# Designs tried in a protein design chat: VH-VL binders against q9vpl3. Part 249

Target 1, 224 residues: q9vpl3
Amino acid sequence: RGKINIQRPKAPHYERARVVAVTQPKYPELPKAKSCFKTRAERTQQQQENPYNEIIAREVRNWLDHSRLVAFFHLSSITADDIFRVRVQLHKQNLHLKSYGSKIIEQAVKNTRYEAIVPLFHSNHCIVFSPDPEKTAALLRIVRRVPQMVLLGGIVEETMLSRNQLVAYAQMPGLHAVQAQLVQTLSQAPGHLIQQLQAHQNSFVQVLDVHAKNQMNEETPKST
Key: E = the ipSAE of ESMFold2; O = the ipSAE of OpenDDE; V2 = 0.75 times the mean of E and O plus 0.25 times the DockQ between their complexes.

## First folded at step 8 (VH-VL)

Design wa20 (framework fv_ontamalimab)
Fold by ESMFold2-Fast, scan of step 8:
Order: sequence, then C-alpha cells, then structure tokens
Structure wa20 (fold): chain C 224 residues (1-224), chain A 121 residues (1-121), chain B 112 residues (1-112)
Amino acid sequence: as target 1 above (224 residues)
Amino acid sequence: QVQLVQSGAEVKKPGASVKVSCKASGYTFTSYDINWVRQAPGQGLEWMGWISPYNGKTNYAQKVQGRVTMTADTSTSTAYMDLRSLRSDDTAVYYCARDEGIWDSYYFDLWGQGTTVTVSS
Amino acid sequence: DIVMTQTPLSLSVTPGQPASISCKSSQSLLHTDGYTYLYWYLQKPGQPPQLLIYEVSSRFSGVPDRFSGSGSGTDFTLKISRVEAEDVGIYYCMQSTQFPLTFGQGTKVEIK
C-alpha cells in the first residue's frame, strides 16, 4: 500500500462528522457553567471509577494474602520492551511483577496489617509477588541488572523487612530453619530489646534506690 | 528433596543414537535451565549445550551441533539429550545440571548422578 | 573459544595447610554488562561436580568459608585456607562470558 493512504484524497468522514456535530445538543458556553460541568464530570468519573478501584483493591489484597514474598520497588522510566524482558525473567522464577496506583494500594491495605506500605507508593512504584520466599535471591539477581528498579523493602513470611534486611535474607543458605530464624531476628526492632533491657535495668536501679534509701534511713539522718 | 535423576548406562555401536533422560524433582522445573556436560574417561569437563524448559529454547556447543537435540517435557519434569551418529570419542559420562538461566550467569548448583555412554564396535 | 588454563595440574597438601589454584583465561572474562562470569567446581571421587564459587568470589550455599575466590580479567585464584580430607578431588574453573562454556583442565588435590 502506497502513500495515497497517508494523503487521503476523499473526505466523506468529515461530511458525516459535520452532520453529527450540527445535530448534537448545544449548551451556552459560560466560564462558570464550564467550570461547573468540569467539577460535575470529575465527580461522576470518580463515582464510575470507585467500583473498578474496589475490584482491583481486592486483587491486591488477594496477592498480599497469598504471597509469602512481596518486594517493593521504585520504578524509573523504562521502555515497554525492557519491562517485558524483566517480567519474563521474573515469571520463570514464579515472581509476578504488578503495578498499582497509590489510591488503589491505600484502599487495599487501609485498616489492615499492611497499611505501613502506603508511603512507598507516593511516586512510580511496582511490586513483585511470589508464593515462594526462597526466590528472594533469584529476585535480587534479576533486578541488579535493571537500574530502573530500586529495591525499597518487602514482606517475607508476613514480616516487614527493609532493603538491607531483604539483602541479608537473600544471602542465607536455602535452609528454611536458618531463614525463619533470620526473619524473626530481623523483625525485632532494636527498641524491643532495648525496652526489655531498660525494664530490667529500671528494676535493678529501683532496688539500688530502695537500698540506698534504707541505708540513709537507718544511719545518717538528712534534714536539708 | 531437590534432585536430578538420570537414566541408566548405555552401550552403543558407532553410528547409533543415544537418548539420555534427566528427571527433575523438588523444584519448579520451568524456573531453571538444564545444561548438559560430558566427561570422557580420565578427562576434564566439556559443555554440550542447554535447554530452557520455560520456552523450549536451546543452545548447542559447536562440536556437537547438528548431532544433538535437547528437549524438555514439562508434564513429567524431564529433560532429554539425544546424540546421533555416535563416534568412539563420544564415550563419556553425561551429566545434566540445572542453572537459574538468569541473564548470562550459568552456575550449575545441582547435578544429576551421570549417565555412562560407551561407544564401541 | 576461550581457553581456560589451570595451574598446578596436581597438588598434595598436608591436612590443615592452605592450597591455592590458579585459573587463567585466553581472553578477559569481563562481560559487556560489567560482570565477570567465572566459577569454581569440585568433583569428588565417584561423584558429579559440585559448585563452590560463582561469579569469581561468591560462595555457593553450604560451601565452607575456608573456600574463597578472587581475581579479575584473565587471572583468577581459588584458595582453601585449611584443607580438610573432604576437600580431596579435582577442581575445575569455568567461564560463561562467551559461548561455548569452557572448563579448565582440572587440578587434582590430594592429602599427604
């Protein structure tokens, strides 16, 4: 087929468009009326999108509930061909790359144990899901060659892990017992251990304080 | 248990064909590529080629190209290596080995026990 | 084809002493993607090879920390800090930077 298809010699479609335009209802164009129509259309569109958003939010909850490995990434500009190649590599390892809008993510995880992930989705992001936590090492091997994907953190066996904790987990031998112990250790905030130690220290300090007060009470009186 | 189990020893005459099997268990078969490596008696290791069970793609070493066909049956989690027009210098132990096929990294983290193929007149 | 040359071809080590194996490639193993695809395998008597080190220096899961890999370009080394009886066998280096994948001739490690 020649260039004549680019240079359309006839314009019957333009005649039809003109007839349709003339027969369509017309309303007076006013600045405030136009603004009101815009606001009304925006509200109507949001109402139409709400059922769809809830369906996708349920899909996200399903992925979170049935995945033992969830990894969160910042996603920079990437071509469709490149992301497709990444998706193929991930799928070979039973790793599923998904992208969802921040509003949908917030709706999906609101009032759930996963609500803490919402701040991760304020810019372009993607999530990788897998039923197999042993694939964390394979995931990191795949994404190290994708500079557009930057690991932010993840969830392993329902435990939230930072980037560094996920990297540490991936470096563990494929021993479930060792990995489970590591996840338990990594999930312990330093504050928990410090609080427990401080509680014991406070108890000890209180015992010392009582002893000191007893010595003061029994021996040298103090009047100042 | 994660393992690769190969078929038993074969004795063939020159010009015959041999088909070695490698049955995978304990992992997702399509998530790992299968490589074939042979070792002649008292000699070192020689790579023969690989197959991706995920998409059926293969890549064969030039020395055996035209005589080898690698296939994979995902329903039985079994890889096959069919070597034709056998010569006495094809006498070797043939190993299957898995690798993750992640980009251009080929580390063979799991090996079959080996299949001895003897070609003699 | 990239030719992989190992030295020595054989070495005998007193238990607990260190051992070092060299692997030299005919061409640089630095891939265009910036990675170096060099691996070390051990084949114990009567067994298939087993992976020790991948991508020059990364120990494979379950491999004792007495094994270490190093090198760049065309010159690579596998070190065993203290050789144990279980370490007896033939050690092979392998490259995957360029097809076909090629192995060194092997280095036989024995205990005195």
Scores: ipSAE 0.388, ipTM 0.661, lowest interface PAE 2.2, mean pLDDT 80

Design wa21 (framework fv_ontamalimab)
Fold by ESMFold2-Fast, scan of step 8:
Structure wa21 (fold): chain C 224 residues (1-224), chain A 121 residues (1-121), chain B 112 residues (1-112)
Amino acid sequence: as target 1 above (224 residues)
Amino acid sequence: QVQLVQSGAEVKKPGASVKVSCKASGYTFTSYDINWVRQAPGQGLEWMGYISPYNGETNYAQKVQGRVTMTADTSTSTAYMDLRSLRSDDTAVYYCARDEGIWDSYYFDLWGQGTTVTVSS
Amino acid sequence: DIVMTQTPLSLSVTPGQPASISCKSSQSLLHTDGYTYLYWYLQKPGQPPQLLIYEVSSRFSGVPDRFSGSGSGTDFTLKISRVEAEDVGIYYCMQSTQFPLTFGQGTKVEIK
């Protein structure tokens, strides 16, 4: 009986079935450090279109279809610990922070009513989903303390809203006021709304430049 | 329809324990922390502690630390405050209050009706 | 513990006249995160307290615009521009900048 050290990696079916079955985790998972070493095959797959991207795109479509509140954010560099704290605060309010690659977003929304949002995701981004549109006020209150997250716009009850419209919606106490706002938004051409969302994204870049300059000035005060 | 309903008045002897319940309805129970605040007759408000139904985290005021236990049952959307080794100065109306739990902001936007606990010989 | 001191302890106001309540903390309520965690509550006779103002100056949902909060550091003020009969009760300030959460001793507002 000779020694054979050839190993066929066998992923346990029960283990993978458990992971796949968990589509909406109750608690957010912490980002894990990835190995610095990648095989040639792994590097090649990183460049090619991975068929697994369709599975993730389907997940994104499911979130969009089953969420009554979707908010789009620009996301600046943030530590794993800080984003985890944000996820915890959001999850307490039934708000689910997700980050997907721009290609996956494009694939997910292609040929849907949401295809027009694709330009928002050409820069760093994240999306917050919730089944409860009344949580918009809580969402804005949470992200107000996260300078790395800047609201670009969103979707409430399947209707696209600009940043200012989402802020106004959050301040409304009743369904009648919400209905009036949604009717106003519905009357806008999708292209015009997307231009407004893109303008907010461009304005944010300018705000980041000013903020970075101010922080640099504060770090090295001349004298007090 | 959003409300917190507390258990009825209790009369206890010194050294006994009391367990006050606070049943939440009309909102997602795990999304808000539950704080306990008491008010002695003719006096102001005193914070006792909180529990987060989301993860079971608790934080108690030092004056009651070691005598109080706060728990939450997510299956019944009910929070509990168990205070042991009762003293006459524990006589108060005990309120449960929901806070938004957003960061370190502890504001109480919804209150229970209060539970009168009387500790007498 | 942070001690919260309210003045006056009682206030009698003619309907339609303004009222002002002061709240002073024994140390600054400015948190290291840049926020000031100061709140105002109203306890009407026979009822639990209700939130009026959060984070110094933000009115809670349904609170009339005649109520306003202001202040910074250790000095805070609640103003009622036009006191109405429904505003009768005991007003409390509260801080959550440091544990334990502490309340002022209360200000009783009555209509003349």
Scores: ipSAE 0.051, ipTM 0.533, lowest interface PAE 3.8, mean pLDDT 79

Design wa22 (framework fv_ontamalimab; at its last look DockQ between E and O 0.18; V2 from the best seeds 0.00; counts 0 for: pae O 5.5 > 2, placed apart)
Fold by ESMFold2-Fast, scan of step 8:
Structure wa22 (fold): chain C 224 residues (1-224), chain A 121 residues (1-121), chain B 112 residues (1-112)
Amino acid sequence: as target 1 above (224 residues)
Amino acid sequence: QVQLVQSGAEVKKPGASVKVSCKASGYTFTSYDINWVRQAPGQGLEWMGRISPYNGETNYAQKVQGRVTMTADTSTSTAYMDLRSLRSDDTAVYYCARDEGIWDSYYFDLWGQGTTVTVSS
Amino acid sequence: DIVMTQTPLSLSVTPGQPASISCKSSQSLLHTDGYTYLYWYLQKPGQPPQLLIYEVSSRFSGVPDRFSGSGSGTDFTLKISRVEAEDVGIYYCMQSTQFPLTFGQGTKVEIK
């Protein structure tokens, strides 16, 4: 349960249309392949392949290859107006929220260094991309007001990070050299990362329950 | 370096208008909102309003609404505050301050040096 | 408008001693999202204000750990565990739970 809580004035209609146009997933033109005669088997195989899915998978691959920050979220039911407000907040910080079917994501990452992310997309999900890894702190500040979005993990500087590792990275904004060393250090334990990914899969429901409770009654915590 | 640099001191007569500028450098101008806060001599801080360079959205304090206009020029990374029909009680140091504009959390993490506006007959 | 009231208006503190400033709002600052949007600023003589604490208790980058914020609803406190010479100035609380954003009247902290 829950919805994003925002009491600020809504963006004007013209700005809404402009932001939607900028934040919409791009759909590249279909390749203009030269028509050629094909065998029956080749035609049957090509008809089973969806050109649209291949184009979107290529788009996902391009986002992954050109983003220095990628964050993965579980997405609970959320209204179109609420997710649009989230997109506006994110876009201002050069953070781009995308939603793709799990099959398309699998096709995009198959035979790549990112193939290990596929298990994160067994349930309803969304992904945030950015060319700027220093925006991780801004991302977490935005998402903590959105109980429908639960952080699962991410990729920073081509290194896969668990939820806890991504949160740790976010606590060091503006110190690029220190951040790069932290990412390198966190990436040196593949066994530990696998265990953390396993934990996210196995305890997801309990994490959501705790997160929902925190979102309902959370006061800004004070340091100990 | 990350900074906000404001225009110089102004002396105006009652009924005149003043336009204060705030030039941003060292960060992405459209990623932060600009707030204007004034401080009368020996007094506390008073919020006047905000502008988002991202979409041009503005919010003004009721006390100055109808007399103030805030604008932003993204090509020069400069925000402006135009205050009309000046009164003696508008005499103050005017600060610009940036905020990320994330939800309802408006913390001013970077401030300009201030512009003294004196309204005297 | 939400009225913010600070007490005391002035404090004279011996170096190394603690100081405490209270901020009271005319209505609850608890937002419907469960967060409280209360901030503390320090204005040193001849300088613009600088952020100390955001969202009640979070220290801004570079702010010493001797500064701490606490509170809920309508009652908030800024504590300095041991006041140093560089802490002299006027302290302001601010709310952003609703427009217009409003500040407390300020608390002057001086060294004895």
Scores: ipSAE 0.462, ipTM 0.703, lowest interface PAE 1.7, mean pLDDT 81
Fold by ESMFold2, look of step 9:
Structure wa22 (fold): chain C 224 residues (1-224), chain A 121 residues (1-121), chain B 112 residues (1-112)
Amino acid sequence: as target 1 above (224 residues)
Amino acid sequence: QVQLVQSGAEVKKPGASVKVSCKASGYTFTSYDINWVRQAPGQGLEWMGRISPYNGETNYAQKVQGRVTMTADTSTSTAYMDLRSLRSDDTAVYYCARDEGIWDSYYFDLWGQGTTVTVSS
Amino acid sequence: DIVMTQTPLSLSVTPGQPASISCKSSQSLLHTDGYTYLYWYLQKPGQPPQLLIYEVSSRFSGVPDRFSGSGSGTDFTLKISRVEAEDVGIYYCMQSTQFPLTFGQGTKVEIK
């Protein structure tokens, strides 16, 4: 291990440089000591705990990082044959059904914006990952015939969505720009959502509201 | 552009075979199923069968069972319908059509332009 | 096989007037999963068929509001509230509740 050319700038050094700086740009970097401390803690934990948990947690991180659609379900009792058929239906649409223990999920999302999902894995569950957010409608059509899978919510384009928001997202026309605007609007508090709809930016809001209401009418009678 | 493009018109003698191709573009070929529907001159639509490019699974109409083979080539995104032992009443326009490929959802949201097959005696 | 019977087989309508097409199946189209798999297609002159309505009453993307579907069991109806010149063609109902998939014999809609 050589110490030649090793730089270990401290956080106060960055803050002082910003206060004093006149001409030279400063590039914020993580301190090597802080990063090494975190890395050492992770290595020490791996020596003390089951090493397979970290390997599986890395798998979950990879799925989360590479999936533009993530959906969370409660899973009640289902036969092995039935869940296999569901997995095949999902896989055909580039939708990947997975299940992980809550401890592994907690390890995977620690220090990320997704920490809020950990309580969802308290009961029997499954997760569907996909790089294709346009497959949300296909996902919902597949699971409508699988009463053992109950939608809890999801993540679309790095935004957490409730069950109702994910259903509304799935009903939008296939233009990504339209869907991206709706995802941003739906992630706001209910009062802000109503306020933005009344702002009348274009006929866009009216079309989406009619579309969501029509889909609710068509889906609700089928759930009885 | 999302489309299905079929091979050109065919003229065949009774007893021969014909192989119609259907090339998909602009979508993930293995996510959707391909159906074949024919239309005799001046008549309605008749479903002939279906293939899933995902796993090669097929379903054929009983009327053509034993005479038809449907295949899919995922490397070229092309489906084929091979109809053997042709008769004069096989003269028709043959369409390929995709369906969403989800459970029993067999509605056809995209159709090829059609291939005229004429069986002359 | 489930036989699909359409009435009328031909329909001549003045522009702007309503049209109604009946489709009757020889067996119930209610599937064991609780859904009814009845569809409507339009084949315009010189074109392949195009999807209008799926699952009895759901309009396919881009289909105008003047088209509506209704019915249950064995009796189904397609309504066009105001027929336009572009609506000319042959309308087919289809079922996918049971193999083989079967079509009605078609209803030709013409502008008077």
Scores: ipSAE 0.568, ipTM 0.790, lowest interface PAE 1.4, mean pLDDT 79
Fold by OpenDDE, look of step 9:
Structure wa22 (fold): chain C 224 residues (1-224), chain A 121 residues (1-121), chain B 112 residues (1-112)
Amino acid sequence: as target 1 above (224 residues)
Amino acid sequence: QVQLVQSGAEVKKPGASVKVSCKASGYTFTSYDINWVRQAPGQGLEWMGRISPYNGETNYAQKVQGRVTMTADTSTSTAYMDLRSLRSDDTAVYYCARDEGIWDSYYFDLWGQGTTVTVSS
Amino acid sequence: DIVMTQTPLSLSVTPGQPASISCKSSQSLLHTDGYTYLYWYLQKPGQPPQLLIYEVSSRFSGVPDRFSGSGSGTDFTLKISRVEAEDVGIYYCMQSTQFPLTFGQGTKVEIK
């Protein structure tokens, strides 16, 4: 029983082959699906022209311009629920947690004094804004409890600070406390000076009095 | 300068009401809570309650619950404590104090100068 | 309510000597969040209280290094390594782990 070579079926009779060839459905070439994947460049260009992005960029700029405290964080595998919890806690302190795309940030800070922050936004990031620079310590305390939030740096009173500098700033006595201390110190200085001046004067007067008394005793003729 | 300035001393009769004000300056008023603490003559400190100027949320001590109302005016950065149905044992120095309110950490980093309230027949 | 008990109620200290104040709570002050919310205040004569220590051992800004706080659970201590004349007043411990906030009775520190 000859092993039917199923791999090389005998070529059909030439007439059958012709019929099969003519009856094969010619399927129209599927229109080359314009690769919906606009090149990264085309997507980037289209995103730049999106009026919505411009609006958001303006919002970001507005936040930057009106905030005296700005902190930049990297977000590492944080859940939406966790973010929400942190947001609520921050909000109670008048700290505003926002997240923006890197492109939006770039657009917002282009040709501004904030342009230096662009390199910080290469991954998942969030920004905390506050009108109160005194909340730096509060911010740091809150985020310390959130390991998924990593402090990268910030802006305080229009000065860009590193992570370490922000920590140091948070540990400093408030400007007003320092000023109060300075005023107290300055107010005490004249008192001390007056006391020292008076002490020297009193000492001088005492010495003079002793000298005067000694001179008077020498001028009293021994009436023998 | 960062400070809390309270209203002047009050003398009231039993059954009357007193309203003490606490004006904040030098910081963002809505960023901190205001607490009220009183101190009877020669006695310790007693917490009365807390208000958040940001959202108006209040917490009162049970001892003064029903007789105290705390309010905050953000336009003037002023907190108010209204205590009604005054008794002789309400005679005290009343302090407002700023609370940073980080999580559940309530501590008072700034105090007013105090307001003496005397309740006498 | 959490009752805060301070000991001693009065302390006379020679200038330059150390002082120690104890504060005990009727319940653990360890919060569910893992933090202990105990605070120390100093009220100088004729002045409002001022914050010294927050969260057991953290020194508030401007507070001298001679002040230190320690403790856990229900037992807490404020230490002054070298008492100075400016340290005279009444010291209060306070808890905020649970509402209502409660203070200790106060410890009067005087100079001999």
Scores: ipSAE 0.030, ipTM 0.594, lowest interface PAE 5.5, mean pLDDT 85
ESMFold2 (binder alone), look of step 9: mean pLDDT 92; pTM 0.942

Design wa23 (framework fv_ontamalimab)
Fold by ESMFold2-Fast, scan of step 8:
Structure wa23 (fold): chain C 224 residues (1-224), chain A 121 residues (1-121), chain B 112 residues (1-112)
Amino acid sequence: as target 1 above (224 residues)
Amino acid sequence: QVQLVQSGAEVKKPGASVKVSCKASGYTFTSYDINWVRQAPGQGLEWMGWISPYNGETYYAQKVQGRVTMTADTSTSTAYMDLRSLRSDDTAVYYCARDEGIWDSYYFDLWGQGTTVTVSS
Amino acid sequence: DIVMTQTPLSLSVTPGQPASISCKSSQSLLHTDGYTYLYWYLQKPGQPPQLLIYEVSSRFSGVPDRFSGSGSGTDFTLKISRVEAEDVGIYYCMQSTQFPLTFGQGTKVEIK
């Protein structure tokens, strides 16, 4: 049972090497493929040759078109068992966790009102979809117990919202008029909202770097 | 339109069994666990257990363990509570309730109207 | 089992005046995950219970802001800032920190 330990262990239980190993990004080896330096013409030919990407991109578009709630998360390293447990909790609330490559996301939102979200997917990410925007509160309650998932922003009733705006929306009781007014007001400044989403993503990366470095220098249990 | 509708009142003899139904409508049935809570005449509330329609998982309170079976039929969006070896102290109003909680949180946001079960000779 | 004890068992309130109900648990309701799973329900005459407060202090959707919950550990309070006729009924606290889920014995609220 991974309890938040109010009785902190006699520790330090972990070596700094273990902390570094856990927090270090694990990257697969990159193949020395010609595809990395393809010309525009070769890239166009490869897109024609890859019908699978188009099929998955259509799946993503269908999720976007049929979901009134879409939430974007940065996803840190997480075990298969842990992500499965998260998926089960989300599914009980009609929330669907999906992960797609950035290229697929780009193809799915190309020439749509959502094209501006592409920069959010330059890092490891996942997306949660739901047809029910009232499930935003349930989503945030589930995710706050999953430190590997960090909210970046989302779309509610076709309007892009920053992290803080989504948190505010989640705290509103299900008053459709109030929710509609919030969404409508936010839609009047889409450029500024997109900048806020990008800034929050960059700020989060900086906070993670500082936190990781501080963990290497500190022993967590301080009896205070 | 979101509602839980329970079966009608039952009168049973000691030693008999009763099966109470709880039909869900207006929401995705497999997304919420169903809990059963009973209330004896003039007494407080007593929790009996839960069932997850998503995977059929159940948990029963120790006081009724061995005498109760909870099931769910996803094709009809109906949950059932079958209580066996009835005794006079099983006389109560039986409620089904939808659980909106997540993780280890359990809160019942939607309740059925209740089914009165009377055990007498 | 965690035993939930409510006080008072009965309360008569003049309309518009405040009311306060206490709920005490035999063991701390602080879960190992750091959260406290305490809930408040109202059962109006002839109706099933209805959720008022979840996780100590969070008001359920549609519940008037005159209802508030507070507390920690073993001591919890439900406050009604201004009691109205529609608030008449029996109030129950519930815990889900440890199975089985248990309810308080109930507090009857009546108008004077």
Scores: ipSAE 0.051, ipTM 0.541, lowest interface PAE 4.3, mean pLDDT 79

Design wa24 (framework fv_ontamalimab)
Fold by ESMFold2-Fast, scan of step 8:
Structure wa24 (fold): chain C 224 residues (1-224), chain A 121 residues (1-121), chain B 112 residues (1-112)
Amino acid sequence: as target 1 above (224 residues)
Amino acid sequence: QVQLVQSGAEVKKPGASVKVSCKASGYTFTSYDINWVRQAPGQGLEWMGWISPYNGETKYAQKVQGRVTMTADTSTSTAYMDLRSLRSDDTAVYYCARDEGIWDSYYFDLWGQGTTVTVSS
Amino acid sequence: DIVMTQTPLSLSVTPGQPASISCKSSQSLLHTDGYTYLYWYLQKPGQPPQLLIYEVSSRFSGVPDRFSGSGSGTDFTLKISRVEAEDVGIYYCMQSTQFPLTFGQGTKVEIK
């Protein structure tokens, strides 16, 4: 009993996004706790016993594994309608805004290189994922108009970057130019194996630092 | 290579219609809006409208609103501008230009080479 | 429609000397969101326009630091600190604060 051949590469994703945009529920979160008549104790116990945490943690790991850009934000109080508008702007740039509980994130990154990010998520937070690191500039332009979202840092090509380093990365030329600068950074650290490995692992950081200083000098002379 | 390639020059009679194409390559077509800007011989730039390939949303300048239709074919990464009821003052070079479509910021960071449309009797 | 007026319409500059172009809007370009959506483009002979400055003062990627934009409200200026041969062309300001998007009439810059 046969299966359908693989459809056009882009068509399934495009149709899914379009259907979601058209049919997505458009009303704010209602206080379901009152209608459910649950006590504070029962609510807390249900949260701790959630059987789907592992499924959601697996989703988080999948996003981390398949995203070349991950940005972490503190999220202040924002309406459902406002965050929806932000999601639409982000989605057009292949940027995916996700919100997960701190325990789910801990479960997702446990025993991975990213376990160190857990403290970032002990307050209200959200994460933006993208397979395209060139969209960092678009991300920052979108979020600059959303004061409720404060950039904390991120991961680009598996390299942990601070807020300032992500801002600097956004000001770089496209992917090919960044790759060329990475090669130049590696060529500037010949000789010692440890130095070369550090240059390779932190090439974006070194290139970003130099580029950020050049951009700061050009755009914000007063940021001394 | 990130580029926008437009269709070739056209000569039309008054009252005819013209359809100019703009083929995108080297980027995710649905992530950027496409704007159309024209330039009459020896004159400045005039904005005509934009289309979002993401959802097909369009916005047209009032001057051409009744005569223009902008479309986008995501399967071929091609945007189109169809201008009807051509007049002599529609003689211009027509450019397509990409922008990020981020909020109310419209900056055209990538332009097509231009398509000359001549309307003459 | 917001009318954008550029001054001067043309200027001839000795290489290495500074140049400045004024752009005035018929009404304030300050958007209700607190940002000012004013842009500068350069059209070199035989080429499509290219972006120089966005949101009043931000240089686009790859644009030399000799170009700077400034201004607020209705008065904006593009400055070139040291004009070079490659800077020849027609400069346009554009606004996107109010629909429709409108351009200035252009300023032709040429070398003496």
Scores: ipSAE 0.035, ipTM 0.513, lowest interface PAE 4.2, mean pLDDT 78

